# Ledger of designs, part 1: VHH binders against UPF0313 protein MJ1155

No score or structure here was measured in a lab: all are predicted.

Target 1, 273 residues: UPF0313 protein MJ1155, of Methanocaldococcus jannaschii (q58555r285to557)
Amino acid sequence: GIVPVQFSVVTHRGCFGGCSFCSILHHQGKVIQNRSERSILKEIRKLLNHEDFKGVIQDIGAPTANMYRMGCKKGLADRCPKNCLYPEPCENLIINHKPLIKLYRKIRDIVGDDVRVYVRSGVRYDLIMYDEEYGEDYIKELSKYHVSGRLKVAPEHISKKVCKAIQKPDGRLFKKFLEKYREIAEKVGGIKEVLPYWLIAHPNCSIKEMIELAEFIHKNNCYSRQVQVFTPTPMTLSTTMYHTGINPITNEKVYVPYTYREKKIQKAICLYR
Unless a header shows other numbers, all headers, positions and changes below count from the first letter of the chain; antibody chains are not in Kabat numbers.
F, E and O are the ipSAE of ESMFold2-Fast, ESMFold2 and OpenDDE, as the mean of both directions, binder to target and target to binder. V2 is 0.75 times the mean of E and O plus 0.25 times the DockQ between their complexes.
[cut] stands for letters that were removed.
The coordinates of atoms that the task and the answers printed are left out; those that the model quotes come from them. Centres of patches stay.

## First folded at step 4 (VHH)

Design c10 (from n2 with F104W W105F; framework vhh_7n9e_1)
Fold by ESMFold2-Fast, scan of step 4:
Structure c10 (fold): chain B 273 residues (1-273), chain A 124 residues (1-124)
Amino acid sequence: as target 1 above (273 residues)
Amino acid sequence: DVQLVESGGGLVQAGGSLRLSCAASGFTFSDYAMYWGRQAPGKGREWVSGISGSGDSTAYASSVKGRFTISRDNAKNTLYLQMNNLKPEDTALYYCARETYYDWFSGEYTFDYWGQGTQVTVSS
C-alpha cells in the first residue's frame, strides 16, 4: 500500500488546465475549491505541535500548486466547453498569485526561520508567465523559500505539433520562463535549478519531434530524468487520439508511435547527453 | 472521512441483468466525477465506465458499451451501474471510485478513493 506523507497541507482542489490528459468527465474539477486562509493556518499550527514534526513541511499546495484562488471570474468552468488556458488564456480567467504569496508569507511568519516549508507538488509555469502583475514576485518567494532542490514544472514537450495535441504551450513560452526564473532566482539568492517533466511517445510525437526536444534540452540546460512514456488512460482526449489517430477537437490526423522499439528510441533521445 | 460502499452483485446467468449501487459519504458527491472499475480473477484492474458530477456526460469501455449504463442520484449520494446482456467474461469484482486528475508529476491518472468492491459472477 501507499503510506501518505503526514506533514503536507492541501490548499485547494481542482484543475482548470484542460490538458488532453484530463478526463473528458472533468467538469466539476475545473472549478477550484479553495480552503480558507484561516483553516490552512489552523492546520499549520496543529502540525507544528505534532510530536513527530521534525521542522519540515514537505508540501503545501495541490498537484497543481499555483491554482489557489484562481479560475473563471464568471464561475463557468464546470459548464463552459472552452479551454481556459489553451491556445491562450481566456479573458475571463483570473490568474493572480497574490493570494498564494500572501499565504506563503503568513505561513513563514507563523513557523519561523527554523521550519522549512516546501512546494513539491509542482507548479504550472505558464500561469506564472501569464501573471504580469505578481508572476515575478511569486518566483522570488518560491525560489528563495519553497524549493527544496529543483523547481518542478511540467512542460511535457516543446514541439508545436506535440504541444498542440496535449493542449499546452510550446517551447517558446517555456524558454522565456526558464530565462525569467533563472534571472530572478539569481538576483534573490534562491534556487535556480528547474526540474522539467518530459512526456515521450504522445500522439503527434515522432523521432523528429524528439530530436527537436533533445536540442532544446541541451541548448537550454534543462536536462531531466523525469521522462514518462505516454500510456493511454481511459476517458481522455489523448487516448481518443491514440485509438482513432484523429484529434477530436481539431479533427486533424495525428501520428501515433505504437511500437515498443520507437518508444525506446524516443526515451534514449530524451535522455541523451 | 470519505467512504464508498458497493452493493448489488451476485450470481446471474448469461444474458441476465444486474444493477450495482455505490453509496458515497464524507464529501460533496455532486462535485466529483465517479467511476466503475472491475478486476476479473487472475487479471489486472480494468476501467468500465465514468460519469460527470452533474450526470450529463458518460463514458464507457468498448467491452461494455451498449450493454452497461452508468447513472447517479446526487440527492441520494448514490452511483449506479445497470448491466444488461451479461456475459461470462463480465465475471469480476466491481469497484466504485471517486475522480482525480492526471498527476503529471507521477505520470499517472489516479483515483482518490476506491470502494471494497461487489462480486459479479455470470454463469454460462
Scores: ipSAE 0.005, ipTM 0.375, lowest interface PAE 9.9, mean pLDDT 84

Design c12 (from n2 with D103E F104Y; framework vhh_7n9e_1)
Fold by ESMFold2-Fast, scan of step 4:
Order: sequence, then structure tokens, then C-alpha cells
Structure c12 (fold): chain B 273 residues (1-273), chain A 124 residues (1-124)
Amino acid sequence: as target 1 above (273 residues)
Amino acid sequence: DVQLVESGGGLVQAGGSLRLSCAASGFTFSDYAMYWGRQAPGKGREWVSGISGSGDSTAYASSVKGRFTISRDNAKNTLYLQMNNLKPEDTALYYCARETYYEYWSGEYTFDYWGQGTQVTVSS
């Protein structure tokens, strides 16, 4: 058979999220390298004229879609050892969705109403919550025009202990995001469904933390089959925790679920309805 | 176009030494972290070492720590791996890579770019 050609456009490279499962050597990766709006729109126009184009742009984004034109206002990202987002957003960090909203609208203007333009790259919901000026406008644009089925987000976990080990916000911020996203999507006639990606068996995640996650999922109706089992990756903080049983940032001991049986149990708890 | 070309492999006896080189072109070398990985016969890919763009930070897999030294010459766009006290278990195809990350959404390693590799064989 014929495999349909998929059309996607990359807007930028880099990620300043600083999650513990990302390489400790990717400090250059914290610098967002943005394509010009002109070059992106030029690629969109070429794509529309492709003989195999069927009216869907599958993705306009990057591995973290909502970092376009964001970053350190002091230009220190490539030499600063501190995390830009955890435990609090850095005072020098520009979090502003306006350039991305404008880009999405220009793309919609040039492609017209018969072409679907999706953001299938995951978004960081915390950036939306931290953007007091344009976060809600971004939710309106995204939910109404750019979500294919369900909005992909990666909270990873909700337990304070696990999220501290991962270096992402805990369930309190994610709950606020779910409430805000669903409310705004409802008002604009957009897609309300959220697809959270859950990480199990990460350092500091025991059966207790998995029960906490299952209770959160049930209470907030954020069920997902997107459950990844933590696997040690080279030169990451998470892998250092996995091998040493110590968080190198805090010097605190961490629990590590090593056995296949426990990982299986954690996955079953995560998928519990 | 980004190109990475490894060299310096060969046959060496246990306890011996080799120095691998990776010649990089098509990008600003000093702006990227660089990595050495290896794949032994019948095994999956294993990460060996990494170095930051400036060269100030290095990391090593536990299996090679204390025996291997990663370095770079940004003026020559070249990455190095000095391998000492080689063991038969170090036998593998060694390759360099420009910035790699775990692609969370696919659950797979994603390389920005990597070379074709250089073979290292350690006899007992």
C-alpha cells in the first residue's frame, strides 16, 4: 500500500525546560533558535503547492511547541547553569505567546479555511499558566484551530516528591491548567479534551506516589493510556538518581523502583479506572 | 550540510590505548555539545561520553570512567576520545553525535546528527 505523505513545519529548535531526564550537557539546547516568520511562511506556501498535499498540516512546532521567540532576555541561556523554569520561572525569562499566536494567525490567513493546521508537538502547560498577558489568548487560538483530537501535554506526574525529582511543577499547577483550559475551550467552541503523558517508575516514585497519581487522574478526569516507564538515559540527572539513589541537585536520597514487577504494578495503578 | 567523520579505530591488545577523532563540518562546532557512543556486536547502542560546547563539562558512562577521556579542539572542529586500559568488552563500532535527546513523545532516542563510526577491536 501507499503511505500518506505527512506535512510538518519546524518553527524553532531548543528547549529551556531543564527536565531531569534531559541531557545535563544540553546547555546550548536552552537557547531557542527561531526561524524567521518569513522563512516559515515561505515553507507553508511551498507545502500548499505540493502535489501530495491533502489539506492537513500535521504539525507547526518543535518538541516543545510553545517556546517560539521565548528565552532569556539577558542572553545567558547557553552559559547559565540554573534551570529557567524550576522551581520558579527565572526573572530573566521571556514567557510571551504573542509572537506564536501572530504566526498561527498568519498561517491560517494564507492557507484558508479548508486547510487544517495542527500543533501535534506537545505544549508546556506551565508556560501558558505563567503567561499572564497572552496565556488565555493562546488557549483560545490553540483549542479552536490547532488541536487534533486532544491537547498533548506532559505533566509527567503530580506528586510533589516525583515532580521535584523531574524538575517540573506538581499537580496543583496542572489542576489549575486543566480547569482554565477546559473553561476557555468550552467558551470558544474548541477542543476540551486533554491528553496527559504520564511517567511511571521515575526515581522517587513508589507505590504511594502512584496511588496519589491515580486519585488525581480520577478526580480530575484526565485519563490517558500514554504511560511511559522511566528508562535510564545517558548523562541525565534522572539516570544519576537511578544509579546512585541520590538526587545530585538536592543531595537527598531517592527511592528507585528497580524491579520489573514493581514497574508492572505502577503501570497498572496508573491505568486504573 | 552537517557532517561527522570518525577515525582512529583499529585492532589493539587488552591493556592498550587508542585515540579516536571526529571531524565536524557544516555547523558552528563550539555551539553544540558532542557525544561518543558505541555499539558492540549483538548489543544495542551504549552512550560512552559527552562534552559541552565550551569543553568545560564532561560526563562518562560508569563502564569507561577513569579509563577514557573526552576532549575537543574548537579551533579545528574536532572531537577526541582518548581510550586507555582497553578491555575486550570495549570492542564496538564507535560513533560521534551532535546533541542527542530522548524524544519523550516517541519514547526513542533522537540524534540531531551522528557519524558512520570507526571500528575498535580489543583482543584478549
Scores: ipSAE 0.014, ipTM 0.358, lowest interface PAE 8.3, mean pLDDT 85

Design c13 (from n2 with S106T E108D; framework vhh_7n9e_1)
Fold by ESMFold2-Fast, scan of step 4:
Structure c13 (fold): chain B 273 residues (1-273), chain A 124 residues (1-124)
Amino acid sequence: as target 1 above (273 residues)
Amino acid sequence: DVQLVESGGGLVQAGGSLRLSCAASGFTFSDYAMYWGRQAPGKGREWVSGISGSGDSTAYASSVKGRFTISRDNAKNTLYLQMNNLKPEDTALYYCARETYYDFWTGDYTFDYWGQGTQVTVSS
């Protein structure tokens, strides 16, 4: 069979999100390691001259695309015991999309209007919402030039109980993001469709929380087939909750859906049209 | 260029011991958590053990806890896995890996870089 060559460029490595799924050993990786603009642009120029290049750069990013040149201004992310983003963004956290917007624009200038440059790596919508100065400009740039169908975001869930367990914002912030993103994207003639990634069967997620999620999805028209079933992995806060039935951060008891029957039901509810 | 090169595997009898090494180059070794994973024939990769950049924190899969010991020598840029009381089910290709993280877009844990592996075979 024919396997088409796909072109992608990595901009940075690391993640300071501190979600409950991350290994408790993930200390050093909380400091973002950024490539220089020169290095990135040099790679892009090489891609343009490649024999098999057909006018599409599939991704410019990292697993969390909008962490480029962000992080703790004191350089303490790898040794700080507190989460940088949950329950509220840390006062020492740099959340500024300007460097990334500048990079995207330089790339567009180099490649020209006939080359499509996509951000197919997902973005953290909460970083956009917390960036009062450049968040809207980032939405304008992204939606108009860099979304290849639907914007990937990972709210994971919307229920307060589940989101507290995973250490991400609940549905209130995600709803506000959906409204803001769609409004701005429509105004600039960009792509307004959003692709949320949903997590089911996490500690504290029962059938009740799945019904809340299904109602939210229907009301806000944010349907997705990107549904992941929580799987316990060693050395994570989520797996500690799975084994102990207790959230070690809040010291609250958590419900755990252990049976495959319940996991199948939760998935069916999430995918309900 | 990031490089991870494993060594120390071999054939050993059940109840025996082996010490695996992973030589790292191309990055500041002490800044990264390091991991050992393994893959048995016809099975997926499974996590075995992890160690923080400083060496102060370690963790183990339940299947190896109490039998395996992970350690590192940051001056030599080398990761170790001391394997004691080996069982036939420990037979696998053992991989060294740099840093693990949860990949929100696949819903799985991923490793930044993998070595090519060293084979461990445990007979009865």
Scores: ipSAE 0.013, ipTM 0.383, lowest interface PAE 7.8, mean pLDDT 85

Design c14 (from n2 with E99D E108P; framework vhh_7n9e_1)
Fold by ESMFold2-Fast, scan of step 4:
Structure c14 (fold): chain B 273 residues (1-273), chain A 124 residues (1-124)
Amino acid sequence: as target 1 above (273 residues)
Amino acid sequence: DVQLVESGGGLVQAGGSLRLSCAASGFTFSDYAMYWGRQAPGKGREWVSGISGSGDSTAYASSVKGRFTISRDNAKNTLYLQMNNLKPEDTALYYCARDTYYDFWSGPYTFDYWGQGTQVTVSS
């Protein structure tokens, strides 16, 4: 059968996010491996000449799109047990969107106005908020030129208790991001809609935390049907919490929603409009 | 046109020292982070050390930390690597490399531009 070829370009590999549900292999792979601009732009030019190319590059990114040319300035990631981003950015972490903005602009210059170039890999909104110098410029570039329908971000949850267990920022930072993103996107004539990805039934997430999430969603108009039910994965901190009922980092007892009934209720609460 | 030309390599006894130089041209040297990489016979390129455009920040691979010192002279458009207490396992072709990153980058990565290299051979 005839299926249109989808064109995507990988800019880098690795992720230094250190989320509790990431496997031990992801922690070891937190050094970002970057492709050169020359290599990326060569691939872009090759795609433009492909006989099946229809004028859309579906994604320029990686699993975490906005980590290109970022990382630990000491090269210690393979030996360091510390989380790079939680509870606050490590002092040795480079968070700078300038190289990525320049890459996006070079790509736009090469492809011209008739070709659409999207970032469909998820972005970490906390990196944007932590980048005081280029975070706003990144929002301008991204919202105006590289978002098709909605900006994909993965806050996972907003409750302080759940976000501590996941090792991601809580709803206060996400609320500030939503306000800043929408304001800047409106100013530049870009896409204002944000598509958050939610994780339910994680350790420390009870019906109470789901009600907090639902209230946040309604108050901030950040509705989404992108809801994942936590599933234990071997060798992760979250799976240790799931089996032991204890957070190994804090030594605090955690609530675990084991039953199918509760998981179904949590999902219904998350999807309620 | 960006050019990076390495010099200072040679044969040295284990425990000895060498100082490598890299002459840069075709760009504003102080605007770019610079790196030293190496490639041992039959192996891929590996990162050795990096320095920010200003020279204020440096980083080293664990295999060379405490033995090697990276520095730069922005007035002369020259990058240096002082190598002390050399080991046979340091035998490699050493490359000067430029990144497009305007401050320095830390981990294993892809070099943007690099020179042809200078050979360092460490005998036992």
Scores: ipSAE 0.000, ipTM 0.126, lowest interface PAE 17.4, mean pLDDT 82

Design c16 (from n2 with S52Y G53S; framework vhh_7n9e_1)
Fold by ESMFold2-Fast, scan of step 4:
Structure c16 (fold): chain B 273 residues (1-273), chain A 124 residues (1-124)
Amino acid sequence: as target 1 above (273 residues)
Amino acid sequence: DVQLVESGGGLVQAGGSLRLSCAASGFTFSDYAMYWGRQAPGKGREWVSGIYSSGDSTAYASSVKGRFTISRDNAKNTLYLQMNNLKPEDTALYYCARETYYDFWSGEYTFDYWGQGTQVTVSS
């Protein structure tokens, strides 16, 4: 198959979010490897002169777009077993969107108003909420200039039980993010629509937790067809929970939806309008 | 342009040894944990072993622990699997993979496999 030419620029590599479905061997990936601003801007200038360039940069980012120049100030992320973001941000974690905002603005200055520059890589909304100084400025920049259709975020779930098993914030923080994002996007004339990615059938997710998720989706108008069914992957905390029925971090029993029938029902509940 | 090319498989008698290699290109090899997986006839893919980016820590499936040794040479961008005391049950197509993770944005939930694998057949 032939794939249309798409232009994207990688700003960094790595992710320091310690989600339970990521490999327990993902230590080096926790140290963010950042490209220099000069190198990124040089690549932008080169692609503007490419014969096939039609005025759209599809993505400026990485799988987690808003981790550029963030990370452990002690340089220990690759050797520290502690989760940097869950249940609370580590005191040694740098969460600062200022370098990324400056980069986006420099890119816009170089390309001008006739070129569309998107962030299509997913954004980790909790980093925005934890950044008291620049989180709102990041929302302003992103919603006004860089969202193609809807902002991609991965809350995974909203139930306290499920989010504890996944090691991500629960629906209380996501609700606060939705309210803040929509308010600021409205104020600046930006894109208000959010595209949440949902994970179902994870350990601790029963039909009860899916009903809770469906009610949250309806009440907060955050509908999405981006619904993934949990599948066990070797050497992950989530797969250990799946096989043992125990969360090895808390030593608590977890419910596991093993049957195809229940997984199908959970997916239907999540997609119900 | 991530590429992983497996080699070193073959036919061996029970109790014998083989050393598999995986040549990596298109990414900074030294920044990624690497894995070996296998697929036996009529079965799904199963993980065999994993190694941290520096080589400092390794993990093994219980079925191969004590018999297989994973190692890496970051200067050569190469991953190895030393297989000793092979059993007929080890007969499979062996794959190397870049770190196992769930990419929520793409919906993929498996090892990042790019190679065709290398066949290991153990006769009784």
Scores: ipSAE 0.000, ipTM 0.242, lowest interface PAE 12.9, mean pLDDT 83

Design c17 (from n2 with G50Y; framework vhh_7n9e_1)
Fold by ESMFold2-Fast, scan of step 4:
Structure c17 (fold): chain B 273 residues (1-273), chain A 124 residues (1-124)
Amino acid sequence: as target 1 above (273 residues)
Amino acid sequence: DVQLVESGGGLVQAGGSLRLSCAASGFTFSDYAMYWGRQAPGKGREWVSYISGSGDSTAYASSVKGRFTISRDNAKNTLYLQMNNLKPEDTALYYCARETYYDFWSGEYTFDYWGQGTQVTVSS
């Protein structure tokens, strides 16, 4: 079989991120469906008694991990044409990490000090930056207890043109996040290392934008081998850009790197040290 | 113009049977392994079954093994899923796909699929 064997717990379903290349919205919707704490903690207790359990819970998360009990306060995300996070977070969006921090602490209380509990599902750094009340506490909890080596984040790119096409923040916010995360992790004795996931060959990403990315990576010391080549999938804005050469939201022409040769060059630039 | 069109879903009583079909067009069907996946309300997508391009190799998720049978007719460009001894927990939107992989970021199986799926509802 192809089914991966893992000790992992899903906390919720859905994602309100609205990334142009992401199929999650097509399948899971923008309204977050949350499991109860009781249900999650019951599953944790069962895992501790499993015959093959060796003291590691690989992931407590979902696509996206830090969306647990967040979302539109009006419950209208699936009927709203606006992106909840891009270019700015919507005024009706609840961004609050407190419920998730409480859940993580309850899990740690149940499992004790000899069990490692990791968050390996995607964490959106922009939600952390937008949460003025609990963002720092979330960084403290994650870096101290739930990071296995390096914190995994998906900025995708840093170029203004590429990030606009993707509908995610550009390198300015990611730079601020890197500085804040590293500072707080240092203060609490947590893991300071960040593992960014990069998306190359997306519409509007030419060699010029890859050079911008390479310079950013060098200046901010955020090297990674986690590089995904954009692949068109049905029901995404990015696939519309790929086929039409036009961003349907802005009605602007977009550059599309179609050739295998250019995609290989972009990947080499991204991986260059 | 890859197209996958699922059909054969519906309402059925627990213990009953359904046969799902997936009509493929726009590619050389026999060159691709095919998959059935499903998504229940409020849950992520689950891998259900696999069949090789030739039809000689099959695999099943533990939850359906012994009850479901995957097959294909390469001459008709059609994939099938025979579902026996259905349970209420089998209630889901069923879809076919040309390829799958485990997506670390979503914690889910990610499918290259092009269809809307076919709804299966099993009553108790």
Scores: ipSAE 0.000, ipTM 0.098, lowest interface PAE 18.5, mean pLDDT 82

Design c18 (from n2 with A59Y; framework vhh_7n9e_1)
Fold by ESMFold2-Fast, scan of step 4:
Structure c18 (fold): chain B 273 residues (1-273), chain A 124 residues (1-124)
Amino acid sequence: as target 1 above (273 residues)
Amino acid sequence: DVQLVESGGGLVQAGGSLRLSCAASGFTFSDYAMYWGRQAPGKGREWVSGISGSGDSTYYASSVKGRFTISRDNAKNTLYLQMNNLKPEDTALYYCARETYYDFWSGEYTFDYWGQGTQVTVSS
């Protein structure tokens, strides 16, 4: 079995992100199932009294951490065929960080200044950028109190055609996020360092797209050794692209880097400093 | 308490057929995608087949496509794998798994519950 992460608190379950490498069978997980604030705080109090507790709560959240109390206004528990975030946020999607900010603050009040409370589940930076009312406040809270070392985000890539195949925003939005996050973190005395997770060798990612990524990384000082090589996974749109050479959503032909040699070269380009 | 129990393995000759079952308990079976994985001696694990909660969508690894059929009976909380035209290369321990979520940070599916497996041996 998979061993649970010690001294972590789950706030919710589910994810309404529609990445192409996420299982198409995962549609039933699109409705966010939220725990009550009371339930979460009760678990935190119990955790503080645990024999092995050393003053660090490693994670408060879920993959993805900033989806607490967000989701479809229509509350579709059933399968929904549309992507909620790509190419633009669905009109029925609630994107509001206010409940999560309030929860984090209440947790800090309960645990006090001697306990560190981290968000290590990672956050979707696009949700922050799409939240015009509370996105900035979320960055302030997160950067000042809840980042351990570097803020973990998964842009995956920055090339338009790779991001289209993945069904995530391209480098233009990520650049805006980096600028906004660093500025706000600096202003509040928080952690400015961002840890991007990169995905290489995905359908439509050739050496050309890796050179684009390397140039972006250098220009924006967002270096990372968190590099995943795409591997076909059961029941995903990405695996369908990998085997057929066609994007089933757009019906466009896609380039696929099949060879281990090319995957090795792509990884070397991504890690180049 | 979630439990997955595989059965139906055994010794079979090349070209033969075998049907595996996975009995699930402790959760609402129809709400979860289910998978069959296998591990051959001296090799890593590979996913063989998957099926959505409703049964409407299926996945097959290229090595088994056209020979294996995954199905489920939600009324009986049971997952099946019908294996036809078995090859010596299909010899492996076969596992049933319940998908909980996809962790895109690590690029891995999280499977909180795995069965103990059922051995399939295909002789030449």
Scores: ipSAE 0.011, ipTM 0.327, lowest interface PAE 9.6, mean pLDDT 84

Design c6 (from n2 with Y102E E108D; framework vhh_7n9e_1)
Fold by ESMFold2-Fast, scan of step 4:
Structure c6 (fold): chain B 273 residues (1-273), chain A 124 residues (1-124)
Amino acid sequence: as target 1 above (273 residues)
Amino acid sequence: DVQLVESGGGLVQAGGSLRLSCAASGFTFSDYAMYWGRQAPGKGREWVSGISGSGDSTAYASSVKGRFTISRDNAKNTLYLQMNNLKPEDTALYYCARETYEDFWSGDYTFDYWGQGTQVTVSS
């Protein structure tokens, strides 16, 4: 089937998040490859003149939208074996949303008020929380001008055990983000709704951890139908945990939900209202 | 500019063999993991095989394990896929790609770069 043309612009490639589902072959994938503002703005101008353009740019994004012009200030991302962001952000990591805010403003200036420009690629909420200087300004810009219905974020889970296995922050940081995002979005007349992406049946995720997730979702009103069931992908830390029952980083045993029955139960718990 | 050009596809009978090549340019080839993927008519993309930048580590989809062998020649900036004991279900457009982001929430950005592909058709 042929679908209608969607207008999107890529700002950069790469992701330094280092989550456990990322391929262990992914050394160069950690380097952020940034497009110049000039080339991005040139593509924007070209899109405005396209015969099928209907006044919406669907996505100004990348695999992780808010990594533009960020990365290792030592230039070691392709050689360093350490995770840049877990369990704490590396001191050599540039986390600065200013270049991206500036780019979004320039795009809005070029397209004018009659054209909508969205960020539909996911954002890493932890980068926003770690950016003490520009994180709030990024939320203001994003929520007011670039969120179409709900802000897409991927906490994956909130349980400490699961988040340690996937190498992402747990529910404590996500809760702080939800509170901060909603408060700032309300203040600027922006979109307050958040669309979390949840991952279930990952190593260390049992029914107990799913009950924790369901309780978190209800308490914080962050419901979503975006639920992925973990499926092992070759050459990832998560798949190593899946096959061995051991976390290769910590050498700790991990619980693995192998059965289709348990995966169905976990999904039902996640979607429960 | 990054460029990947696949070749070596064709029509073969079930049980036959083909060797695919991917010529890479515009980047330091040995610094990147490389992948082979395929797309059958009317279906989504399927990961087939991967190889580390050094060539020391390889991985395969269960559907091709034991039949396909991925390799690379870093001096020639070329990636290979040796396909043995081909089956009708292996019929697809085969493409090479530079590193995947494993981004499960953004399916549109599975591979950093990929080529135009080379068609493999396996008759019964």
Scores: ipSAE 0.000, ipTM 0.113, lowest interface PAE 18.7, mean pLDDT 83

Design c7 (from n2 with E108Y Y109E; framework vhh_7n9e_1)
Fold by ESMFold2-Fast, scan of step 4:
Structure c7 (fold): chain B 273 residues (1-273), chain A 124 residues (1-124)
Amino acid sequence: as target 1 above (273 residues)
Amino acid sequence: DVQLVESGGGLVQAGGSLRLSCAASGFTFSDYAMYWGRQAPGKGREWVSGISGSGDSTAYASSVKGRFTISRDNAKNTLYLQMNNLKPEDTALYYCARETYYDFWSGYETFDYWGQGTQVTVSS
């Protein structure tokens, strides 16, 4: 038999997100390594001439698609101990979607209307919300031309207590993003559906926090089957919390759901309709 | 196509030494943190040691700290684990792993592209 070939293009490497579950030994580091626009467009042109190409580029992105040409203005990300995005964006952080919007538009110009070009790599919704100048234009471009079914985002959780432990924004910012994304997508005739990725059983996540998450999901109509159970990973702040019961950044005692039974219950609550 | 090939295991007496190697191919070796893990019969996987892509940072599990040394040769695409003062409790299948390319959809796992492993048996 004939197996369908899937085509994807990488735009950059690296992530400055600084989540508590990221390894301190992470190979890509916090410095974004960007491919040139010329190199990316050359690869796109090559793909169009491939004999197995059927008119779909599955992904133009990276582990976090909307970090292209972003990062520390001072080039300190690989040695700075400060989190670039939590609890607030660093003053030295460049958050600007304009280069990526320009790239997407140039790709669409090259491939034409009969080719679909998707961003299936996840996006950080907080970067969109923090970009006052181009965030909305990015939503317009993305939702109208580059979303295949549902927009993938990773809020992880919405409880303030859990989000503080993972070092990501809480449900207040995610709710604002959902409202803004859906409104703009509707206005431009784009894809309104969002696919959130949820992390459960992380330090500070008890049944109470899972009930808060389930209520948020129902109220904001953001259901997903993309639910990951936290697993301790070597050389991470989350794993230090898991083993010590202490958040090393705040020195606060954290609740840890150790039992398999509780983890199964938390997952069931998250998936409940 | 990513490939990791472990070697250097064998049978050794308690108090002895072994040097494990992991030959990497199919990716830019210096861009990835590398790890050694082990699994004893009937037990779960245990993290042993890690080293950053540049080699400038290393870390060890408390059970091996001071006895094992992790190192890498980026010019040869090879990861090493020098094991000294081996104990019967160190008996396990040893495997190397590449750090997961950070991805919000799978970014919580530190390891991907696990090798087949090399068996270390320490007799008493």
Scores: ipSAE 0.000, ipTM 0.303, lowest interface PAE 10.9, mean pLDDT 85

